Miniprotein binders against q9h3h3. Designs and how they scored, part 39

Target 1, 235 residues: q9h3h3
Amino acid sequence: EDGFTAEHLAAEAMAADMDPWLVFDARTTPATELDAWLAKYPPSQVTRYGDPGSPNSEPVGWIAVYGQGYSPNSGDVQGLQAAWEALQTSGRPITPGTLRQLAITHHVLSGKWLMHLAPGFKLDHAWAGIARAVVEGQLQVAKVSPRAKEGGRQVICVYTDDFTDRLGVLEADSAIRAAGIKCLLTYKPDVYTYLGIYRANRWHLCPTLYESRFQLGGSARGSRVLDRANNVELT

## First folded at step 20 (miniprotein)

Design GT8
Fold by ESMFold2, fold request of step 22:
Structure GT8 (fold): chain B 235 residues (1-235), chain A 102 residues (1-102)
Amino acid sequence: as target 1 above (235 residues)
Amino acid sequence: DPEEVEKLLEKLLKLIERMVRRALEAIERGDKDEVKWLLIKARIILYILEELVTDPEIRKKVEEVLEKLRKAIKALEEGNLEEVKKILEELLEEIKELIKEL
């Protein structure tokens, strides 16, 4: 009866945020060092709490790669949170449209493609491809969870800077697929994360804005991307 | 499942406690940006708690914690780190008591 999977994952992610991160920062580190770094810290081998035999002796919350062009801009998140609280007491309806407008008004426009993979070669290969795409400039920033004690699936997050920029979101999807990733991808705007809105919420909002499924349709390898808010295919 | 909800509530409250402790450490280092982000995250967890809590007395206490957090955020925006520290010390004790009451 564990119906709160998203909330548990959110709690674990926020706990991980507070532990040290392993970061390859292309803004300060030569690209020629990336392959050695990836070999030293494969996500299937880096453990959450520094288990014996791990490459890390201390806890690791996230493994991340920052691209050369990465310029963090989270927007006005505290203002967003205050406006959200005011909205709830205002009597105005809470809809996907009002959340979108809050995000735009406060410039909290970032979002992320998410994928979940089991520990092993497939995860390590997928992460390496994503990391290279970030360092080469096709993507701006990504992170992957380390291996947990339970041995469950790990998550790769690939960020984009504007969830309303459909072309930019689709370009990120394309770069992910070019790395050979064929699993389901889901896209969540950060506004939902900052407001604590997950699947089982009282407003029946859907925090997943886009869904990408790998498909070899027609004569080209590509993905089908569905806009969950409008129930339309973008590809 | 009431047992699963109670486990999640305890996990979330302990995470807020950890965030408040880290924010107090960040104040000692003068790292206002770290304090800001820890309070943003604590606020997210309180939003999640509001979705989960059904007990009216626990809900009231969650709202009291959120109100104190709002005051800490206001003090931080005004640059008054001493006031932020005072509020967070009080908040830490409230969170510890709330965990015991579970």
Scores: ipSAE 0.851, ipTM 0.935, lowest interface PAE 0.5, mean pLDDT 90
Fold by OpenDDE base, look of step 20:
Structure GT8 (fold): chain B 235 residues (1-235), chain A 102 residues (1-102)
Amino acid sequence: as target 1 above (235 residues)
Amino acid sequence: DPEEVEKLLEKLLKLIERMVRRALEAIERGDKDEVKWLLIKARIILYILEELVTDPEIRKKVEEVLEKLRKAIKALEEGNLEEVKKILEELLEEIKELIKEL
């Protein structure tokens, strides 16, 4: 991994957040329309800048699906950022435990499973499986990046409400695996994103809390989940 | 690679410039929520810049931009949109100058 790939991907993600999203909202749209919407906007064909011949004529930042139980709650992100800056000024030691406590105090508890896939049928199939799991209530919300001009990997993000709820994080992994996804998954709390903490940081903090690897013939969940902070297998 | 870092710094600064411009447009529309989220995101980029920048003069300017951004956030919380606008206009010029110094 080239030294600044994570920061480049972060910049691209933040740029994408400013452009319009293609959203299927299960709270307002019948579940029976999902297959037609997926066929209209396959993520391998939706282009980031609305290239000629794409399903979109205008720029698209993300393609997203919202479940019936989805409620957007980001917590007090401004308070979190202010407390983080005050903590840096204090010269106190900064640990993963410090970030966890900041997240709890400011109610910034969201996190996401991440998967990176090449454009094509496998990506579109994975996205369709995730979108269905969201509409069926097995997952709350997911998004996928559109196709870039350079044809690089696209990212699917599957969110959970609380990165401190280990059971909820593992249940989301199980739902992703049940949707037929076999690639590597990494789990990242949004608190690390909001504080600009990536793989290369002065505090040596790892923004990836969990890693899920699919195993053929393994446990009932079909994956092994590693706690990266403690280097312990959870499944 | 120093050249790779420089390209990333330019990309990040141009992204902040776009966010500040969009925040100014959001103020004119009365969309306080969009302004809030743009300032949150601009703050994230500044944290990334603080980790990447090694030049002491550029670092000092990044810190000054972050301090002005804090003032804009405070003014937004107080409902003083005129002050927010003023600070963001100043920030926009400072960011443009930083881009020219790269």
Scores: ipSAE 0.879, ipTM 0.947, lowest interface PAE 0.4, mean pLDDT 92
Fold by OpenDDE base, fold request of step 22:
Parts: sequence; C-alpha cells; structure tokens
Structure GT8 (fold): chain B 235 residues (1-235), chain A 102 residues (1-102)
Amino acid sequence: as target 1 above (235 residues)
Amino acid sequence: DPEEVEKLLEKLLKLIERMVRRALEAIERGDKDEVKWLLIKARIILYILEELVTDPEIRKKVEEVLEKLRKAIKALEEGNLEEVKKILEELLEEIKELIKEL
C-alpha cells in the first residue's frame, strides 16, 4: 500500500458516510424479504455515484444490514477526542494501552472485521452470506462499500460491540467463516478511526489488533486469529 | 511524493469544507445530531492533516481551524446554535483560504 492509501480510503469512507445508504433493517423488515433485497442491490452493481444502468440512480455511500439486536451506540466520541487532545498536550507517553483505557473511559468500544474483495460474484456472495448472518442474529451489523468508478476493491465491515471482549471478537470471526468467507480479515477498533490514527502514525500505533486467516480442516472455528500487538495466536 | 501529498491535502480540505457546509444546513434544520457527527468527522480529518502537513504555515492554520472547531463543539454542547453557526461560517472562510494556498 503506497504511503497514503489508508488516508485516501479514510477520506472516501467519510465522504460516503455523507451520502444516502441502502439499508436492510431486520427490526422493521421481514427476513423473508432479504433475498429479494440482495438480488435488487448486489454490491458489485450498486455504484457510488448512481452511474447509468446501475440499480441506484442516486449516490450511495454504503449498503448496510442491521440485525434485530442492533443498537447504534458509539459512546462519548466527543469526550474521547477531547481527552486525546489533552493527552497529546500533556506530553505523556501514548501506547496501545493508553488508547484502550481512553476507549473504556469514554465507552467507545466498537470495532470491525474488515475484508477487501474485488467487484464481482465473490463479493456479492460474501455479502449475501454476511447479510444472512446478520438477519439470523449471528452478527449485529455489517456494511459494504458500493462499486467505485475505478473498479477498485470493495470493503465489507462487520462490527462488534466491544473490541476488548476477545470472545465476542472471535465469535464474529467464526460467524464470518461460517458464512463461507475465506479471505484475510483484519480487526480494527473504531477508537483508532475516531482519533485519525492510521498506519505510519507518529506514535507507531498499529490500528489492526487482530488478523484472521482461513484454515482448512484444523480448528472448529475454521480460522487462525493472530493478536498483532502481542504476536500471539488466539485460536 | 510531494504531489501525492498535496492532492491528498486538497481532498481532505475540500471534504472538511463540505462537512462544514452540511453542518450549517443541519443547524438551519435543527438537526443537532447531524451537526455533532459532522463536527466529529471534521475533527478526524484535522487529525489526519496534522500528521500529513509538514509546512509550518499550513500547520499553524490547521491548528487554528482545530481550535475554532473545539469552540464550535463547546457551543453545541451548551445549546448555543447561533454561536455554532457563526464559528462554522468563519471556519468555512478559513478553509477556503487554506485551499487557495495549496
């Protein structure tokens, strides 16, 4: 990844957050309608800006699925940002433990498994599997980026409520693997996003806490999960 | 690549400009939650800019924008929407000037 690819992707993601979303909300929509919705809005065909011949005529920022248990609680993100700025001004050392403590203090505990896939059948199939797992209650919420004009990789984000709950993070990985997804997964807490912490930051903080690799025939979980901070396998 | 950095800086500044404009529109609609989230996101972009900017003059201006954004957030927390509007209008002009200096 060229030096600023992560910052470019962040800018694009934040721009996408400002445009309308295509949402399937399982709290208000019967699960029986999911297949028709997936067929109508396959992520490989939904275009970011509503290109001619796409299922969408208007810009779409994200395609999302909300589960029955989904509750949007981001915690005190403003308080987190203020505390982060005060910490920088203090000149105190900043460590992954510092960020963890800030996240806990401000209740900003959400995180996400990320996967990057090229547009096409594999992406649409992966998304359909994730969407079903969300509607079935194995996952709480997921989103996928629409197709860009340049035909670049699309991202699927699968959220968990607490990045400090190792079991919950591992359960989400297991559900993703059960949905038939075999690609590399990376887990990132949202606290790093809210603080503008990407790769190659001045504090040398790694925003990726976990990496999941698919494994054939080994563990009941179908993956090996690596703790990046400690370089320890968790599974 | 200096040219790549410059393009990214411009992209980020234009995104903040868009967020500030949208926040001003949200104020007129009385949507405080949209304003809050737009200011949070603008703050994230400013953090990214602080890591990317090496020019001392541009860096100073980014710091000034961030300080004004803090004031806008405080005014929002206090429920003073008129003050939020005023600060965001000032921020919009500062961001436009900063884009012209790139």
Scores: ipSAE 0.878, ipTM 0.947, lowest interface PAE 0.4, mean pLDDT 92
Fold by OpenDDE base, last read:
Structure GT8 (fold): chain B 235 residues (1-235), chain A 102 residues (1-102)
Amino acid sequence: as target 1 above (235 residues)
Amino acid sequence: DPEEVEKLLEKLLKLIERMVRRALEAIERGDKDEVKWLLIKARIILYILEELVTDPEIRKKVEEVLEKLRKAIKALEEGNLEEVKKILEELLEEIKELIKEL
């Protein structure tokens, strides 16, 4: 396991954020066009740099779907970063509770369920299910990484507005499971991303707050959700 | 693996370089929001670099870049786009130098 895989993926994600996105916006586009859009831009075929024969001729950073209720509000990320640096300088202990409080103070509350899938039918099917759930209002916003040249796993990100709202986080997991996704899901608050906190950090902070495992015949949610900070099952 | 770390460091520095270049272009277009987000992202990369860099000299340079980035952010908040531009141009050169030292 390459010790810096998370940092590599972060660098790729930040690079992708600078390139154009393929977006289906349910606020402006009829839901009836979703199937045609999904067929035109299957994530397994959309290439990161617009390779010959791909659906895209130009670089694509992300493929995204915006729900009708989607409102981009990232909060005060600059203030968050400044406060984080001041906190480090203070020599005060840094805990998950500290990050939670910083996030609340600066209104940087967004988070995401993450899944990693190999390119192919399973990815495209998972994405189609999520995209439908977003357009139907069960989810607010989702994005998927395009196919890399090296054929690595693609990531689907399903966002929630507030990582401190356990119910909202669990509802998003339920919606993802209802869309037919059976893989492992991990939930990461964006505050950890904005502060450069990955798996290996000097504060031993875990950026993954929740883990969801599919469970056949289990609870009504079809998943087992673990609070990793407290090592408690929430479902 | 030291070689893996070096490759990652180079990747991150080149990414910051690209972000700073794009921020300079965004200033010329008057897109303050794009500038803001590019600086936010550059700051994230610098945080990652601070955790990855073990060499004291490189670490010091990363800290200097971060301090200049803070000044650019402050100037942006103050609406002083000329100062932002100046600082980002300086940052770009420092980042290029740092890439050459890897």
Scores: ipSAE 0.876, ipTM 0.946, lowest interface PAE 0.4, mean pLDDT 92
Fold by OpenDDE base, fold request of step 22:
Structure GT8 (fold): chain B 235 residues (1-235), chain A 102 residues (1-102)
Amino acid sequence: as target 1 above (235 residues)
Amino acid sequence: DPEEVEKLLEKLLKLIERMVRRALEAIERGDKDEVKWLLIKARIILYILEELVTDPEIRKKVEEVLEKLRKAIKALEEGNLEEVKKILEELLEEIKELIKEL
């Protein structure tokens, strides 16, 4: 990834958050409508700005699916940011443990598995599998970026409620793998995003806590999940 | 690459400008929640800018913008929407000026 790719992607994501979302909400929409919705809005065809011939005529920031148990709770993000600024001013050492404690204190515990895929059938199939898993209650919420540029990778984000709950993070990985997804996954807590901490920050903090690599073990589909902070395999 | 950094800085500043404009519109609609989230996001961009900016003059201006944003957040928490509006209008002009200086 070239120099400031992470910051560019962050800027694009934040810009996308300002535009309308295409949402399938399983709390209000019957699960039987999911297939028709997926067929209407395949992520590889939905364009970021509503290009001619796309299924959307207007800008779309994200395509999202909300599960039955989805409850948006971001915690005290403003308090987190204030505490972060105070911490920087204090000159105290900043570690991954510091960020974890800040996240816990302010109840900003959400995180996400990320996958990057080229536009096309594989992306749409992966998204359909994730969307099904969300509607079936195996996952809580997911979103995918629309097609921004020809040949540009799209990102699928699958959220978990608590990045400190290793079991919940691993369960989400398992559900993603069960949906047939074989690409590399990276897990990032939202606390890093809210604090503007990307790759190449002054504190040398890695915003990726976990990596999942697909593994074929006989008839079993699995993954190897690496804790990046400790360089330990969890599975 | 200095040119790459400059382009990113401009992109980030223009994004903040857009967020501040949208926050002003949200104030007029009485949508405090939208204002809150826009200010949160603007603050994130400012953190990114603080990491990227090496020029001392630009850095100082980014710090001033961040401080003014803190005041807007405080005013929002206090329910003083008139003060929020005033501060955001000032911020918008400061950001526009900062974009011209790049």
Scores: ipSAE 0.875, ipTM 0.946, lowest interface PAE 0.4, mean pLDDT 93

Design GT8
Fold by ESMFold2, look of step 21:
Structure GT8 (fold): chain B 235 residues (1-235), chain A 102 residues (1-102)
Amino acid sequence: as target 1 above (235 residues)
Amino acid sequence: DPEEVEKLLEKLLKLIERMVRRALEAIERGDKDEVKWLLIKARIILYILEELVTDPEIRKKVEEVLEKLRKAIKALEEGNLEEVKKILEELLEEIKELIKEL
């Protein structure tokens, strides 16, 4: 891993945002259609640019599932960005606490659990489990990247609506584990993404708030969750 | 690795160029929400560029691009799509020039 991996991934993600998405929207689509949709569009076979022989003939940026209760709420991101620029010129210290306060003030509270998996059955099975959890109401919204030509790892993002609601974030972790997911999960508040703050930043901010690790013989949740800021196990 | 940094800078600038072109198209369709989100994302990329650029001459041009973007965002909030279009057309040319200087 070089020093620019996060920046390259951010650029690819923002490029993908601009291409068409494949969406199963439970708010307008009956749940009984989910299994057919999952079989038609496995993320290991959906191609980023629409290769011949793939399920999609056109480019796809993301594959997503919206739950019945999903209501997009990004908050005041433009106000957040303006306030961020003002803070940088103010001379005030920039800390995790000031970012938390900016997020609260501008209602930019969403965040996501992230997992990275190689293309193949394991990825497709993990995605299907998450998609079902979203349609069943245990999770609110998730997306997965399509397959790039070079066969690198793909990412599943599972969103929560308030990173300051620790119990809600932990409930999402539990729902992910109940879907059979055993890999490492990391949680990142969207405020860091909207401010372009990645691992190597001059303020020494850590964009990863929580880490979740699956453990054999664990609780019903099946994981240990570490708060990165306080080095405290939450579970 | 100076060549790796240069390739990343070029990639980011070309992505901003693509976002600005898409925003100009969205203005013609009257899709103000798409314009808003494209400008938010362009701003994120400029924040990333500011952290990566060490050359003072290039850094000055990145700041000039960011200042124009701020003006476009303000014009959009005021509903002045004619001004947004004018600023974005100027921004597009500045971005093309900056890419050539790499």
Scores: ipSAE 0.850, ipTM 0.934, lowest interface PAE 0.5, mean pLDDT 90
Fold by ESMFold2, look of step 20:
Structure GT8 (fold): chain B 235 residues (1-235), chain A 102 residues (1-102)
Amino acid sequence: as target 1 above (235 residues)
Amino acid sequence: DPEEVEKLLEKLLKLIERMVRRALEAIERGDKDEVKWLLIKARIILYILEELVTDPEIRKKVEEVLEKLRKAIKALEEGNLEEVKKILEELLEEIKELIKEL
């Protein structure tokens, strides 16, 4: 029934982008300050619009941690969008391969592992583990949504710099699992976000490129990672 | 459910309106990077709208908004903030009219 959930979430995410962020930036802040910051701003208690009793009195769009090596580079997104429009009028077929080529050509290669958790200790513990992994250098950058009024699930996004670098994507998955996270992870390249492509699109493209499932009894934080575009297991 | 689609369309159009207003403020500060990113995001929302809109008259207006956005982006690339401001003020009025037509 709910064919437009992804579009609603996309609108909320883009609105959140426009509000202030709470950022721990390891490039300018000593790692010894991280624990105090995490205690002050647990994502289950930071509210989207600044509710009474929350640690924030003003709206917060995202809570983020930038690693020591974080160097933001979104690539040529305007060129990507222009080429996308030209592609649609060219008569050339729209496939996952053509999206991959556009992303490579315009250097829009970033993507993110996503996890959805209910507010509470499990969310706050997962975020703290991710934030530590970022500050320690196992991950580069992550963000988490604040608590919304309706109390639905919150999202943690863990970014990687190149979705075509499977080893790098798998290393990020391993770092997430080492933080004790056992829930389903899905991976979305940013190219799909910049082109407004969600599940119910007319080209039948799948914006989720990889899925990671935690295995019981798996050694070394075992994951089964599926490449959704080619329907093959990577692990 | 046509009523749920109309609510999503209105939400998306109001978000574009907010982005355009913010971009006009950024022009007054001379912040070209903020203008650029707001227009990138507005373009994403227009892509989403194009997939959702079935009414041909509304679709035509969405296409007109996207064309004005392309002109604003070109003017921004040329460094002509006066032209960007002019186009965005016109685009804002078109978006407000689209919201009323829902």
Scores: ipSAE 0.849, ipTM 0.933, lowest interface PAE 0.5, mean pLDDT 90
Fold by OpenDDE base, fold request of step 22:
Structure GT8 (fold): chain B 235 residues (1-235), chain A 102 residues (1-102)
Amino acid sequence: as target 1 above (235 residues)
Amino acid sequence: DPEEVEKLLEKLLKLIERMVRRALEAIERGDKDEVKWLLIKARIILYILEELVTDPEIRKKVEEVLEKLRKAIKALEEGNLEEVKKILEELLEEIKELIKEL
């Protein structure tokens, strides 16, 4: 993977945030309509720029599903960014613990499980499983990137409310695994995104806190979760 | 690869230009929340640029853009939309100049 793949993906994600989203909101739309919506907008066919023959004629940034309990709360992201800049100016040591404390102080606690899948049936099936889990209340919110022109991997993001709640993070992994997803998952707190911290940074911070690997015949969770910061298996 | 870095820098600068333009449009619509989020995202791009840029002159310009962005955020928090507009117009020109220097 080329040295700046993470930064390229970040730029694409931020560009996508500026374009219209295709949203299924379970708070306003009956759950019985989900299957028709999934059939209308399969992620492998929805194109980023509304290519001819796609189900979308206009650009689509993301395809998203909101659960009944979903409430958008990002915390004080501006205060977080200001405190981060002040911290850099102070010359104080910056550690994963420092970022955790900043996140807590500013209530920027959201994080996400990430999976990358090639366009096609496996992606659409994975997305349908996740979307159902969101509508059924096992997960709160998820989004998937539309198909790019270059045919690159699409990303599914499954959010949790608090990256410091280890049990909540593990419960989301279990729900993803219960939906039949067997690929590698990585968990990234949004605080790292809001501070522009990627794999290559001057502080040597790892933005990935957890890694989940599917396991056959293992625990009821069907995965092994590694704490990347401490290099400890949690399951 | 220096060429890959240059392409990424151009992509990021064009993205921040687009964000600033959209923020100016959001000001005209009275959508303060959209302005806020666009400025947050622009700030993220600037943090990425600070990590990628090795040239001292370009780095200085990125720092100047970030400082002006901080002023715009402060003006937004104070509810002074006219000052926000003014600063963002200045930022837009600085970003356009920086893109030309790449």
Scores: ipSAE 0.875, ipTM 0.946, lowest interface PAE 0.4, mean pLDDT 93
Fold by OpenDDE base, last read:
Structure GT8 (fold): chain B 235 residues (1-235), chain A 102 residues (1-102)
Amino acid sequence: as target 1 above (235 residues)
Amino acid sequence: DPEEVEKLLEKLLKLIERMVRRALEAIERGDKDEVKWLLIKARIILYILEELVTDPEIRKKVEEVLEKLRKAIKALEEGNLEEVKKILEELLEEIKELIKEL
């Protein structure tokens, strides 16, 4: 990624969080309506600002699907941020272990599998597979970015409740692979996002904890998951 | 590229400006949860700015904005919405000035 791409993407994501979301909530909407909703709002056609001829006339920040077991729990993000600033002021060494402990202490444990796909049929098909897996209870929550004016890649985010639960992270990878997704996946804890920690940071912290690569004929999971911090394969 | 950095700084500052404006609107609606989340997000942008800014004068102003944001968060936690409003109005003007200095 050339230059400040990560920071640009972060700014765009935060700007998108301020605009209305298109949400399918499986807690309140029958699962039988999912296919009609997916057909109405394919992410490759939903535009960020409601461009003429798009399914949306108004700005859309994200398209999201909430599972029946979805409960929004962000933990104590304000406490996390305060503790982070105090830690920086202390001059103590900052490590991935430090961030893990901060996350645990403040109950900010959510994380996400990320995939980047070009607009088009492959993206819409990937999203449909993920959305079904969420509604079927294999995944808790997912979101996809709408199409930008300039095009570019759209991102699908599939959340897990606890980035410290390796089994839960791996189960989500398996569910994504079972949905037919074959692209590279990266897993990022939300704690890194809430602290403004991206790929280029003064602490040399890597916000990507795991990478998943699709594997034909391999493990029952259909992927190889690498722990980036330890450089160890988990599968 | 200095020009690329400047464009990103402007983008981030304009985003904070929007967040602060929206937080002021949320206060008037009595939506404390929206205020909380907007302040959390504004704080994230300030962390990004601290990593990007190399100019000492701009860096000082970013830290001043962050300190005022901390005060607003504290006032929000205390339930003092009038103080939150006051601080956010001051922050909005400081951010506008900072954008003009880029």
Scores: ipSAE 0.874, ipTM 0.945, lowest interface PAE 0.5, mean pLDDT 92
Fold by OpenDDE base, last read:
Structure GT8 (fold): chain B 235 residues (1-235), chain A 102 residues (1-102)
Amino acid sequence: as target 1 above (235 residues)
Amino acid sequence: DPEEVEKLLEKLLKLIERMVRRALEAIERGDKDEVKWLLIKARIILYILEELVTDPEIRKKVEEVLEKLRKAIKALEEGNLEEVKKILEELLEEIKELIKEL
């Protein structure tokens, strides 16, 4: 893995946030239209820049599905960033607990399960399962990256409202597993993203709080979830 | 690899330049929410740059850009869109100069 892969992916994600999104909004669009929309815009075929022969002629940043209960509330991200800069200037020690308190104070509590999949049928099938779970109300919101020119892995992000709500994070993992997804999942709070904190940082902060591994035949949830901060299995 | 770092720095600076340009356009449209989110994202890129930049002169300029961005955010919160516009125009020139020095 090239030393700056995380920073490159971050730059690409932020650039993608500026381009138009393909959105299915279950608040305004009937659930019966989902299958036709998924067939029209399979993530493995939608291209980042609207390449010839793709379903999109224009650049697409993300493909997203919004559930009926989706409410975009990011909290006070500007206040969070200001408090973070003041904390750095103070020379006080910075810990995962410090970031958790900053997130709570500024109501920046969103987080996401992440999965990386190669372009193709497995990606499109995983996305269709997630999109259905969002429209059925088992999940709130999800997005997937379009196909890049270089190929590479595409990312599916499944959001939860509160990374401090362990039960809600585990329920989202269960819904993802119920959709038939068997790959590795990692959970990252958005507070780390808003503060520019990636895997390699001067504070040695790990932006991944949870890891989910698929399990055959065992728990009713079909996964084992590891708390990375405490190195404890939760399930 | 110094060349890989330089390419990443250029990519990040060009992305900030694009965000600042789009924020100036959003001001003219009266879209304060778009301005707010673009400034949030520009601030994230500056945090990444602070972790990547080793050159003391470039680092100082990144810190100066971040300080001006803080002033623009404050002016936006105060509803002073003319001051936001002025600061973002100055920031755009500073970012262009930084790109030329790479």
Scores: ipSAE 0.877, ipTM 0.946, lowest interface PAE 0.4, mean pLDDT 93

